# Designs tried in a protein design chat: VHH binders against p49116. Part 98

Target 1, 238 residues: p49116
Amino acid sequence: EGPLLSDTHVTFKLTMPSPMPEYLNVHYICESASRLLFLSMHWARSIPAFQALGQDCNTSLVRACWNELFTLGLAQCAQVMSLSTILAAIVNHLQNSIQEDKLSGDRIKQVMEHIWKLQEFCNSMAKLDIDGYEYAYLKAIVLFSPDHPGLTSTSQIEKFQEKAQMELQDYVQKTYSEDTYRLARILVRLPALRLMSSNITEELFFTGLIGNVSIDSIIPYILKMETAEYNGQITGAS

## First folded at step 7 (VHH)

Design a83 (framework vhh_7n9e_1)
Fold by ESMFold2-Fast, scan of step 7:
Structure a83 (fold): chain B 238 residues (1-238), chain A 119 residues (1-119)
Amino acid sequence: as target 1 above (238 residues)
Amino acid sequence: DVQLVESGGGLVQAGGSLRLSCAASGFTFDDYGMYWGRQAPGKGREWVSGISWSSGSIAYASSVKGRFTISRDNAKNTLYLQMNNLKPEDTALYYCARHRTGSYPTDYWGQGTQVTVSS
């Protein structure tokens, strides 16, 4: 028994593909998103509590919450990714597609609403000035969610989630002692993550993947990768 | 190995000013919120002020609000406390601090820098 996370879990540094293209393209966006996804999976796998749940439970948890983890990662790495520039380019493309009748109006509306929800989420997190410690614990709260259908070990998952909540509370209350409502302002941001569609996230960020392979289907393979393979994907090195 | 080293304390007359500095090392400074605490003779430790990683969120103890200003320079891994209109009641050992991961009896605290305010 020790803390749920260590200082190594607070550190979350995304290495972007280099060089940045003169014009944004699907390949660059997909590569950047894939690096963030791999970094997020490596982060989760490195947590002793996560490993203690066993492989089947671990896979089920990540399949259920990858979109929430990815979205928190987008918010945390928004500046490194130039996320606002990526989203603006996607919005411009969608507006042109409406004019040219290339996509269903209902589908375009759903995608635009997702982008606005994502922008609002990232803006809220930026206004709260969420730090690396707070992001690490918000990701842990999301990861150790006991309420997804089909999970085993839900009692243990709930205990790890409660531990994450307690350690976040201790940090916030010690750091901002007189700001008694900061924790509440942070935690009320989390339900919005479940309103965002994983299918639309795949369409926006992972369109460059070959074939009809969903993120859900590749998660077990990512989690089984050796450390060297993870590092290769995260840094783009062979 | 987290290290926090405070400096800038000294003896000052009531109504005077001091600027405290805290040099941080052994961790990625801009990943964490930081805070200042103090301990007066015969009293427990009192939280003074906290600041988020990019200075977007700042909070002060009621006793120092309007007189003290917390700031940070992430390029220099340094935390500051500008203390104006000092009062004898501000006499204390001042510590900079970073929360320790988990629930431990002590956060990471420096050795402190002594501030003495004469009446």
Scores: ipSAE 0.736, ipTM 0.897, lowest interface PAE 1.2, mean pLDDT 87
Fold by OpenDDE, second read of step 8:
Structure a83 (fold): chain B 238 residues (1-238), chain A 119 residues (1-119)
Amino acid sequence: as target 1 above (238 residues)
Amino acid sequence: DVQLVESGGGLVQAGGSLRLSCAASGFTFDDYGMYWGRQAPGKGREWVSGISWSSGSIAYASSVKGRFTISRDNAKNTLYLQMNNLKPEDTALYYCARHRTGSYPTDYWGQGTQVTVSS
């Protein structure tokens, strides 16, 4: 049996909308986020092991972990996205909403905490100098998580996750041989992803583009889209 | 065929500087992370520095941090290692390599360039 991931799965290139506006409006943020989301899902479906699970199981997995995948993507693409600027813009937009009394105090706190957690996570990943291979394996570990409710083929999913972990271990050991604890430092970041609310992420990054449509509801369609199709759709939305 | 060819090595006195280059061919250079390694006489291979495809992620071994700088020019398909404040313990055969994924048999290594730092 071959490896879970190949070099083709390491490539994760996000193309930002062009041109970048002087003011990052909600539309730009949503489009950028959508591109990342689609890229993440396209990445997942490019994995043979993922394909082997079947369409129903695949959809269920992505539904369960899309927020985590997206967040890892944000961390990985932070520089290309100018994530700090995007987050600042989101905060500014949020401030406007606050002034308009559209959000409760509790909700504001939740949203702000989420933004903070997101920023801290991305900063922590940057500090660790996570490379493309490590990101690929981390995404795979997150993707092939058997502990989500309602999943089928959990034994197979677990096997794939273990394989991802083993390959990551092998990679880190061979590539970063002087850093004995690198693997542990990397893996210990994963729990932070589970603490992030998918609902809040959706509200922050996607509400302006998809309206009342949930990410959960569009995932099956995204997974069926051809690469050219989602690119065209995103371009049309701009 | 994938090729990695290192150059820029030589003899230098302690405290001196060298700039290594690695010319890549036979693959899409900007799709891959690259790294520098070294092997001193009687020692195993040691990781020195790595850089992601877009240079967005860079890492160094603790032994070279602050002295070495890794960079790449994707337009030229070339990886670089600027080595400053060289020490005798930096003496080694320096090689560049494409990052590999697990056990995927696509690991390519250069033949290396010799760096010798005299006291």
Scores: ipSAE 0.006, ipTM 0.298, lowest interface PAE 10.7, mean pLDDT 88

Design a84 (framework vhh_7n9e_1)
Fold by ESMFold2-Fast, scan of step 7:
Structure a84 (fold): chain B 238 residues (1-238), chain A 120 residues (1-120)
Amino acid sequence: as target 1 above (238 residues)
Amino acid sequence: DVQLVESGGGLVQAGGSLRLSCAASGFTFDDYGMYWGRQAPGKGREWVSGISWSSGSIAYASSVKGRFTISRDNAKNTLYLQMNNLKPEDTALYYCARHPTYGRFSQDYWGQGTQVTVSS
């Protein structure tokens, strides 16, 4: 049987909204994050192994792991997004919330700790100089996680995760043959993704969504998008 | 999922009173400032009153100051708006909202609203 991921699945190109505003605002941040989320969901739905699990399992997997996929995407696209600038703008607005007494001290602390964890994660990935193949397989390992509550087809999910791990190992050993411990350094970064709150990620990056729309509610829609509709969302075509 | 459910609206005569309630669920209510907004037929949304997470800071729109009182019960996850000396101009759909953690021009969440109609 062929590899879990093809060369097309290694390609991950984020197109940012243009023009960049002189002052960052919640709408620009939300549009940028939405494009990354849509890119991440389209990436997942294009994997034959993922399609083979069926619609209900696909929805459950992505609902369980979208935050981990999104965070890996933030790390991978940190430079094109100017993520450090976005996070600095969020911190500035959050500190203004302290002065205006609009948010509790406990909530501010939780959100600040989340931002610091995100920054540390992105910095660790940058320091390791993770390449496009490594990111693709790390995303696959996260996507095919058999241990989320309520999943069906867990044995098949586990097989796909093991296949992703095996192919990542093969790639790293061949490409970075002198660095015996590279794979271990990469894999020990993954548990940190599960410590990141999806609710806080949603508040930081998706607060510009209209109404009481949650990421959980839009995931089934995104996964069912036609290719032309998806391309319109990613490129901003109207 | 964040849910905000307003109640207490109805038809009332000018000079009357109503007490609106907003039941919040799906988030830690006492971590967030809350507000009441309203939308009259054919008009845009108008901010009415806001309250901080602790009730330490409260503000009112000039049109309702002295007549309306915002309050919250963090133990019950409930926001209130006591409306006194109601005027026909107060006729609107009233909704509660959770203040955003950041951003000036967006709000995190709001309810579907409760209709208040004030007869002349």
Scores: ipSAE 0.169, ipTM 0.642, lowest interface PAE 4.3, mean pLDDT 87

Design a85 (framework vhh_7n9e_1)
Fold by ESMFold2-Fast, scan of step 7:
Structure a85 (fold): chain B 238 residues (1-238), chain A 119 residues (1-119)
Amino acid sequence: as target 1 above (238 residues)
Amino acid sequence: DVQLVESGGGLVQAGGSLRLSCAASGFTFDDYGMYWGRQAPGKGREWVSGISWSSGSIAYASSVKGRFTISRDNAKNTLYLQMNNLKPEDTALYYCARHPLYGSYTDYWGQGTQVTVSS
């Protein structure tokens, strides 16, 4: 049996929409987020262990963890996306919504707390200087989570998660041999992903492109998308 | 999932009235400002009216000001549009929508209710 992930699974390259507008707008943010989501789902479906679980299990796993995968992708691609600029634009809009009475104070508080959690997560990952191998294995750990309600094949999913954890440990111990506590510092960041609302992520990043449909409803279609069609979604020339 | 269901459309003669309703589910209704928009045959979507989460702020497109009244019942998760003195130019599919967390216009449009005004 070979490793859970190959070198091809470490490569994670986001192509941003071009040209960048003079002023950040909903369309640009949603297009960028959609490309990252599609890249993340294509990454997951390319894993042989994931394919082996079967279509129904694949759909259930991705529906349960897409927000965690997307958030890890935001952290990994934060510089290429200029994520800090995107979040600043969202915060500015929320401040305007307070003045215009367009959103309740309670809702704004919930959304601001979500943005704070997202910023803290991305800052933690940047401070730890997480590399491409580490990101790939962290994504595998969250993807192969056996503890989501309604899953079948949970023992097989758990074995794949344990394999991901073992391979991450082996990599970190060999690559960062002088930093005894690095793996622990990385792994304690993962529970925070479960505290971030997928509904708020969907409203912030996917409104304007998906607005009439939920991410849950499109997941089965993205997972079945042919490679040529998928490449058209993530590399669009204009 | 967010769901918006419009009702109350129909065929009416010029000068008549209709009351549209929008039943909201899948979110906390009183957290969001709400809008009515419309799309006439062969044209793009047009903003008609907006109401704040508290009903403290209301706005109308110039074309409907003085004839249409937007209101909401937060206890019933329902948005209303009272349309008076209807004109043939008001013929359109009417949609309700929720104010987005980010952006300057609506994110979640319903399927719409058809309003046809005969001359």
Scores: ipSAE 0.499, ipTM 0.805, lowest interface PAE 1.8, mean pLDDT 87

Design a86 (framework vhh_7n9e_1)
Fold by OpenDDE, second read of step 8:
Structure a86 (fold): chain B 238 residues (1-238), chain A 119 residues (1-119)
Amino acid sequence: as target 1 above (238 residues)
Amino acid sequence: DVQLVESGGGLVQAGGSLRLSCAASGFTFDDYGMYWGRQAPGKGREWVSGISWSSGSIAYASSVKGRFTISRDNAKNTLYLQMNNLKPEDTALYYCAKHPTYGRFTDYWGQGTQVTVSS
């Protein structure tokens, strides 16, 4: 019964597509997002506890939480991604769409609100100065959520989540001993992830690359993909 | 209208070489970065290589680095991909694409050219 996470799980390095265009383009954004998605899934795969759940359970689990993992990844990689610039570009795109009357008022509101939520979440995480260990544990807590519909082995998933929480608590107490409320401040951010629409996230970050293929449908293939294969690649197999 | 027409694909044995060409029209070619992508059967699109408008910046996917060379001739409005030491895993429909400015343009790509590498 070793720890849920090791130091190897703390490393979360995103490599951006190259060359970077003078102006951000749809392809660049989509590829960047894809790499982050793959990195996140690869990260999950590297956890022994995740492996122990079996392929079917793993797939279901990732399908349920990919948006949350992705969003945490956005927050963690915000600097290397120039996330603010990406989001600004997306907003500009939306403005153009509005001018062309391609979107309903309600849809515009929903999408803009989602972008705002993403920005606020990432800003809040930056303000908290979340470190790599904390991100790793937060991702684990999100990953091993037993409250998603249709999951098997929920008892075991719950145990893993508890373990992640305990390890996070221990880490924060040791590392940030003078900040007695840090753990609470960090954990209270997690509910914001559940308010974000996976559909809107998919539309904003992935439509330019995968077309009509859903992230949900490609997750099984991504999870089976070799680590070396995810560089700039997204599987569109139905 | 933006048009991209790929050519040069075909059947080749492992270890062989192909040179792909992409003829561009309908836009100012030297104002845009270009890239090659590929799509293997049953798989999604994969970025292969990119080149800036002036060829000053070039990059490759790790899977093709050292084997593929991207280049462009702005005078001819043509993008190239020299593919050496081809492998079966390189089998895919290869397409060239113009980098659009996000929010202003959609991605434009050609119909693609089929590359098949036999073992």
Scores: ipSAE 0.005, ipTM 0.255, lowest interface PAE 10.9, mean pLDDT 87
Fold by ESMFold2-Fast, scan of step 7:
Structure a86 (fold): chain B 238 residues (1-238), chain A 119 residues (1-119)
Amino acid sequence: as target 1 above (238 residues)
Amino acid sequence: DVQLVESGGGLVQAGGSLRLSCAASGFTFDDYGMYWGRQAPGKGREWVSGISWSSGSIAYASSVKGRFTISRDNAKNTLYLQMNNLKPEDTALYYCAKHPTYGRFTDYWGQGTQVTVSS
């Protein structure tokens, strides 16, 4: 009982690696993306409703939606990350790879289409001026998706998603009372997240991962991390 | 604990102007949209204007559109309402407000600041 999220879940502050290098490289991009991914997983694991579903369900949900959470995080933290600068660096690297015949034109086209979709999504969220409360509830709607294959407790997951939708609606209706269509404009952005390829996201942002491990394989380990170990990862402290 | 403290109200003649301020504390101000409401004697609360966290989305009640301007200063944790061309019908107690958070189902409102517009 009570609201789904607290003020602690609305607050979402990314600490970037410092200083930013003169020339962006794979390691800086990967560290920045890893910090956002860790922050996103820590956000999810701190929700009481999420904890109540149990470890196996938690792992399955995050494995299914990490790319959607990550993309919402990119949009929310775009200014802090200087995301436009990161994407420009990635595009320049891709164009140089074409010049050197290192990648096929078909692959470059797929990756460029993904970058354009990502830019359009982030721009649409910026134009709507989505706030921390709205982002927290959009992330909750995405996290508590009952329609991923292989999930258990789908009835309870659906109840949490409906609760997230109701609380977001109440917030928007009270805050922007005469803007009758704001909620609809926000919610129609969400389906685009499922069209974004998690494999291409990994290629763009996580190429520098040690041992060439997949995000899918590390999720259970991140969700089991102790608070001190997690804090060490996101701040670079040990 | 969340606190909202309004100021800047007073008595003004029709056609005049007032600037209201709301000092917010106890939460991360720039994570939330904020709004102003008002309550005339013997009437329910009326929504006046809302503003998103970076001022990119702003909405006004039809009754105040073109006369009132909502703004915020996130560095000062302060919400503002600039009221121009005031009418007797604008006479009310003005509240700044924030949507509730965990463990609370009602909006956070301050005690309000009284605005009286003489004809």
Scores: ipSAE 0.634, ipTM 0.869, lowest interface PAE 1.7, mean pLDDT 88

Design a9 (framework vhh_7n9e_1)
Fold by ESMFold2-Fast, scan of step 7:
Structure a9 (fold): chain B 238 residues (1-238), chain A 119 residues (1-119)
Amino acid sequence: as target 1 above (238 residues)
Amino acid sequence: DVQLVESGGGLVQAGGSLRLSCAASGFTFDDYGMYWGRQAPGKGREWVSGISWSSGSIAYASSVKGRFTISRDNAKNTLYLQMNNLKPEDTALYYCARHYTGRYPFDYWGQGTQVTVSS
């Protein structure tokens, strides 16, 4: 059969809320993050191999890996999001929470460690100058992870992951032929994604959106959205 | 799965009292400051009271100061609002929120609990 991903799957264009407020607030951060999350889910949903696995398997895969997909999206879109500015604002608010006795020292430590891990990941990806094709295949490798608990069709998922890995290898060897170790440097970065807490990601980026449900709880509804409704969400229209 | 579930609302006559509870689950309750907010029929959301993770800092809206008392039991993962000398103007849906990002309007969970004060 043809390639796992087409040229249309390499395109990943985030449209930010406009204008950026003078002082960053939870709603701006949440809307920006929500647009990225919906863009990531729309990207996954458009892959024919993903569609072929069926609704129940699709839901289980995205629920298991949304934080990894989202974090890769943050790294890919760091410049357009001004992610460093957003993280600096969050750090400032955490320091104010200490002064106002709003969060325990243990919680602040956990959140600061998460922010440092996120910054390190995004910086490493930037230093490697990861391109759009490489990001598309890294997202596919993360999406088609057969090792999450409770998954069915694990052999088929593993075949799609292997196909993603092979196509990434072919692309890197052809495009960066003089850099023999580039693929190894890229792939060694992926395990760090699983060390990042999805609960802390929700608190940093999605507090304004969720109300009374977790991100993994809303995923089945997002994946069932009609194209027009889905496009409305990724552009911020409601 | 993070949840905040409000209870204790009801119908009460002016001058009466009610105690609201907010049961927290799915997170370490004693790491976060908590808020109570309300929304009256045909009105916007109004901040009512806030309490720090340790109970060391407490604040109230001027409209409820001296009548309402916020408290928490970290061992029971529960937030409380003791409401005394209730007025018809206190009629609203009451909901609790977790402080993490300095959110305005409030972050709230569940459906809230309805308080109706007759006069």
Scores: ipSAE 0.055, ipTM 0.590, lowest interface PAE 5.7, mean pLDDT 84

Design r1 (framework vhh_brivekimig_d4)
Fold by ESMFold2-Fast, scan of step 7:
Structure r1 (fold): chain B 238 residues (1-238), chain A 119 residues (1-119)
Amino acid sequence: as target 1 above (238 residues)
Amino acid sequence: EVQLVESGGGVVQPGGSLRLSCAASGFTFSSYGMSWVRQAPGKGPEWVSSISGSGSDTLYADSVKGRFTISRDNSKNTLYLQMNSLRPEDTALYYCARFTPGYSYRDYSSQGTLVTVSS
């Protein structure tokens, strides 16, 4: 009963670390990416349907789909992040690593292919001019994916995904009534998210994590974080 | 305006203990997770431990699990690190920092407190 998402779930505002350094470094990139990840998890936590699944299922869902949510967030926030500048800095670092024989050519090729796929995805979303409502429902579709191994409550998750799909369809048909195939053009972009490696995403954006800490280990911590604590950390408010 | 002041470092023999303190000011302390980060001579920074704003959740680097305990007193705006069974490899400057998603001290680090473990 009631819509899966409310107008509050359309708002997705990334606050970047300030000031931007004179030259990009691994810590600035990591902090920027981490803020987007925090925002994405806080967004998911705010959905009543997500909370209704319970803590264990919630954690399993986010662990399974964080890379898809993160990539959608990169596309949605590409301008705010100056994502093209960040990717250029990463490419420059990789080219320097080739020159210094620090990384294998095969690994660099895999990472460069990932960057190309990411750029292609973000560019396709920009060309489609995906709006805030569409992004919110696309994120909900990938969040409520019942097909990840090890999930419980898969029938309930599938019902929430179907609800997200139906509400997206209703929105697009009403808002873009003269563009009969817009929904199809949007949905065919989603399979590309599953082709992007979470390990390579970690290498590109989260190399600045100090010590042997993985995204998998911080997800439960972020999901349990109190709203006031989350707001203090993501906005830098005191 | 954000200020973090570490204290409690010193010289101890292997197997000894030290308790570090970090006095925070200029922000709402209880609204932020806090971290301890160390930097050994000639090496890069290494994250040691983090604690949530309420103090209910803690995280530790594998190298310090079972030996170090992070805690906080929000009424005193103070973060603590209890270090037991100290080893020579624990020798470093220890910094406190507001928890960032990236476990980085770069945004709000301070001067640090020196811990030296030697025979």
Scores: ipSAE 0.012, ipTM 0.426, lowest interface PAE 6.9, mean pLDDT 83

Design r10 (framework vhh_brivekimig_d4)
Fold by ESMFold2-Fast, scan of step 7:
Structure r10 (fold): chain B 238 residues (1-238), chain A 119 residues (1-119)
Amino acid sequence: as target 1 above (238 residues)
Amino acid sequence: EVQLVESGGGVVQPGGSLRLSCAASGFTFSSYGMSWVRQAPGKGPEWVSSISGSGSDTLYADSVKGRFTISRDNSKNTLYLQMNSLRPEDTALYYCARYVPGYSFRDYSSQGTLVTVSS
């Protein structure tokens, strides 16, 4: 009955592996991305409305939108991650792979276009100076998308999305009262998230995975993880 | 101090079976997912299998699906890997770890248990 999100859902604090190595390597990038992915999944599963949909619906929603949540997380945590430095390292690796004839030119073009789209998205969010409350509601709007194929409970999902939109509107109108068009400027950024390939995101940020495991395969495992286990994996604490 | 002690490795013929054990101490075992990771001579580490803290969910690398079974006994703080239909390619040092796919091997300093599949 209360608000969709509480202040606890606005807090989104990424703990990076420390210290940052002098040379960025696949292990550091993968660990950083995995921490962000885990934080994003834990954020989603902590929402009472999300829990109310049931485990099967929860898994389907996150499988459909993890790339959008992850990309919003990259934008929100761009400074903490030194994302520009990570992307520069990835570009350098791709240029070296061209020199060594290890990747096709068509594949490199696809990946470079993806990096360009990601940079443009993050730059637009930075230019708009999106705050923590706005990020939380944008993530909720993305999470509670009723239009993905195969979903059940679509009317309930739509209701939660509408509640997220309503609460975002209320927040923006009260906090940025002098900027009449801020909400519209923020919302028109969201369609760009659906144009970015989850397969390319997986290749760029999760190449250091050990063995044959996809993000789709780990999502249900992460969503069912105990809070103590989750915190231990992210921080290395016991 | 977190301690993980692997055992059960040995030399077997192709098609044989082994059961590996990992004795855990220094943390609340039932609260953590556990994994088996292996490293063959001259190769990097390869994730093999994971099991959730409760034991209700398991994941397997494609190379071992249908041949290996991960399990745990939380009352004994012990992780198991039942290895059937062993192949020469399964020859490696096997480590247990508090690990999820997507992260580096957390306890690479553990001694591991050697599995050799040889005719």
Scores: ipSAE 0.012, ipTM 0.449, lowest interface PAE 7.2, mean pLDDT 83

Design r100 (framework vhh_brivekimig_d4)
Fold by ESMFold2-Fast, scan of step 7:
Structure r100 (fold): chain B 238 residues (1-238), chain A 120 residues (1-120)
Amino acid sequence: as target 1 above (238 residues)
Amino acid sequence: EVQLVESGGGVVQPGGSLRLSCAASGFTFSTYSMSWVRQAPGKGPEWVSSISWGSSYIFYADSVKGRFTISRDNSKNTLYLQMNSLRPEDTALYYCARFGSKYPKGFDYSSQGTLVTVSS
């Protein structure tokens, strides 16, 4: 009946840890990434359609797509995060690991390929000048994916995904009326998100904070947080 | 030399409370995320809780959530674990660990451990 997303769901503002160290370290990167992850989870759980699916379905959907949501968030917040600087710091650390023979050559190649794919994705989104409304609906399309195994409400999830696609199309046609192929250029970017390894994302961005805990394990906790507790996590307030 | 020294372990009845402390030295404590890890007799290590250097992000294992509280005092270079509503299955050696200063993923250093025994 109503729109899938409201204006409040289009707003996506990341607050970075302060002060920024002179040389980026794993802990600063992990704190920054954790803030983005919490912001992304809070965004998802605030959607009425998402809430309507129920807790078990919500957990299953987010567990399946958190890496896609996180990567879209990295692209959207790339300037705020100074993402290119963060990726350069990660590359520098990996190069030092090669010299010290601390990591296998095959693992380093996999990680470098992941970083290249991430840079290519973020650069393509920046080139397209994807706006906040477009990011919100791309995240909704990813979130309401009915094709993950084990889902019980697949027809309802599919309807929400179709609604997200329709509302994105309506927005793009009205806002970028002069560019008839914009929507197609945006949508062909989405398959790349599924080629990115969640395990490599976890190692690159969450090593210093999560330790031996998987992102999969903390997702139910984040989704069940009270609003005040969540605000403390994303703003750094006690 | 990096050192972590734990205290506060002991024997308590089920439902009781204990507060563990970990005194850190040999590194700039305020710039590192810290964790508590435990190992029960005959089992592998189990992660319990983690706290970022500024206390902005705190995580707990599902088995302790709502019962344990992790905190730190950067001015004293000390990490704490407040354990409430203790259960027999919480019986373990508890370790203070410094995590993630480098790639690959893992902890850089851990303490010798302090024994917590919960029994009736």
Scores: ipSAE 0.012, ipTM 0.369, lowest interface PAE 9.0, mean pLDDT 82

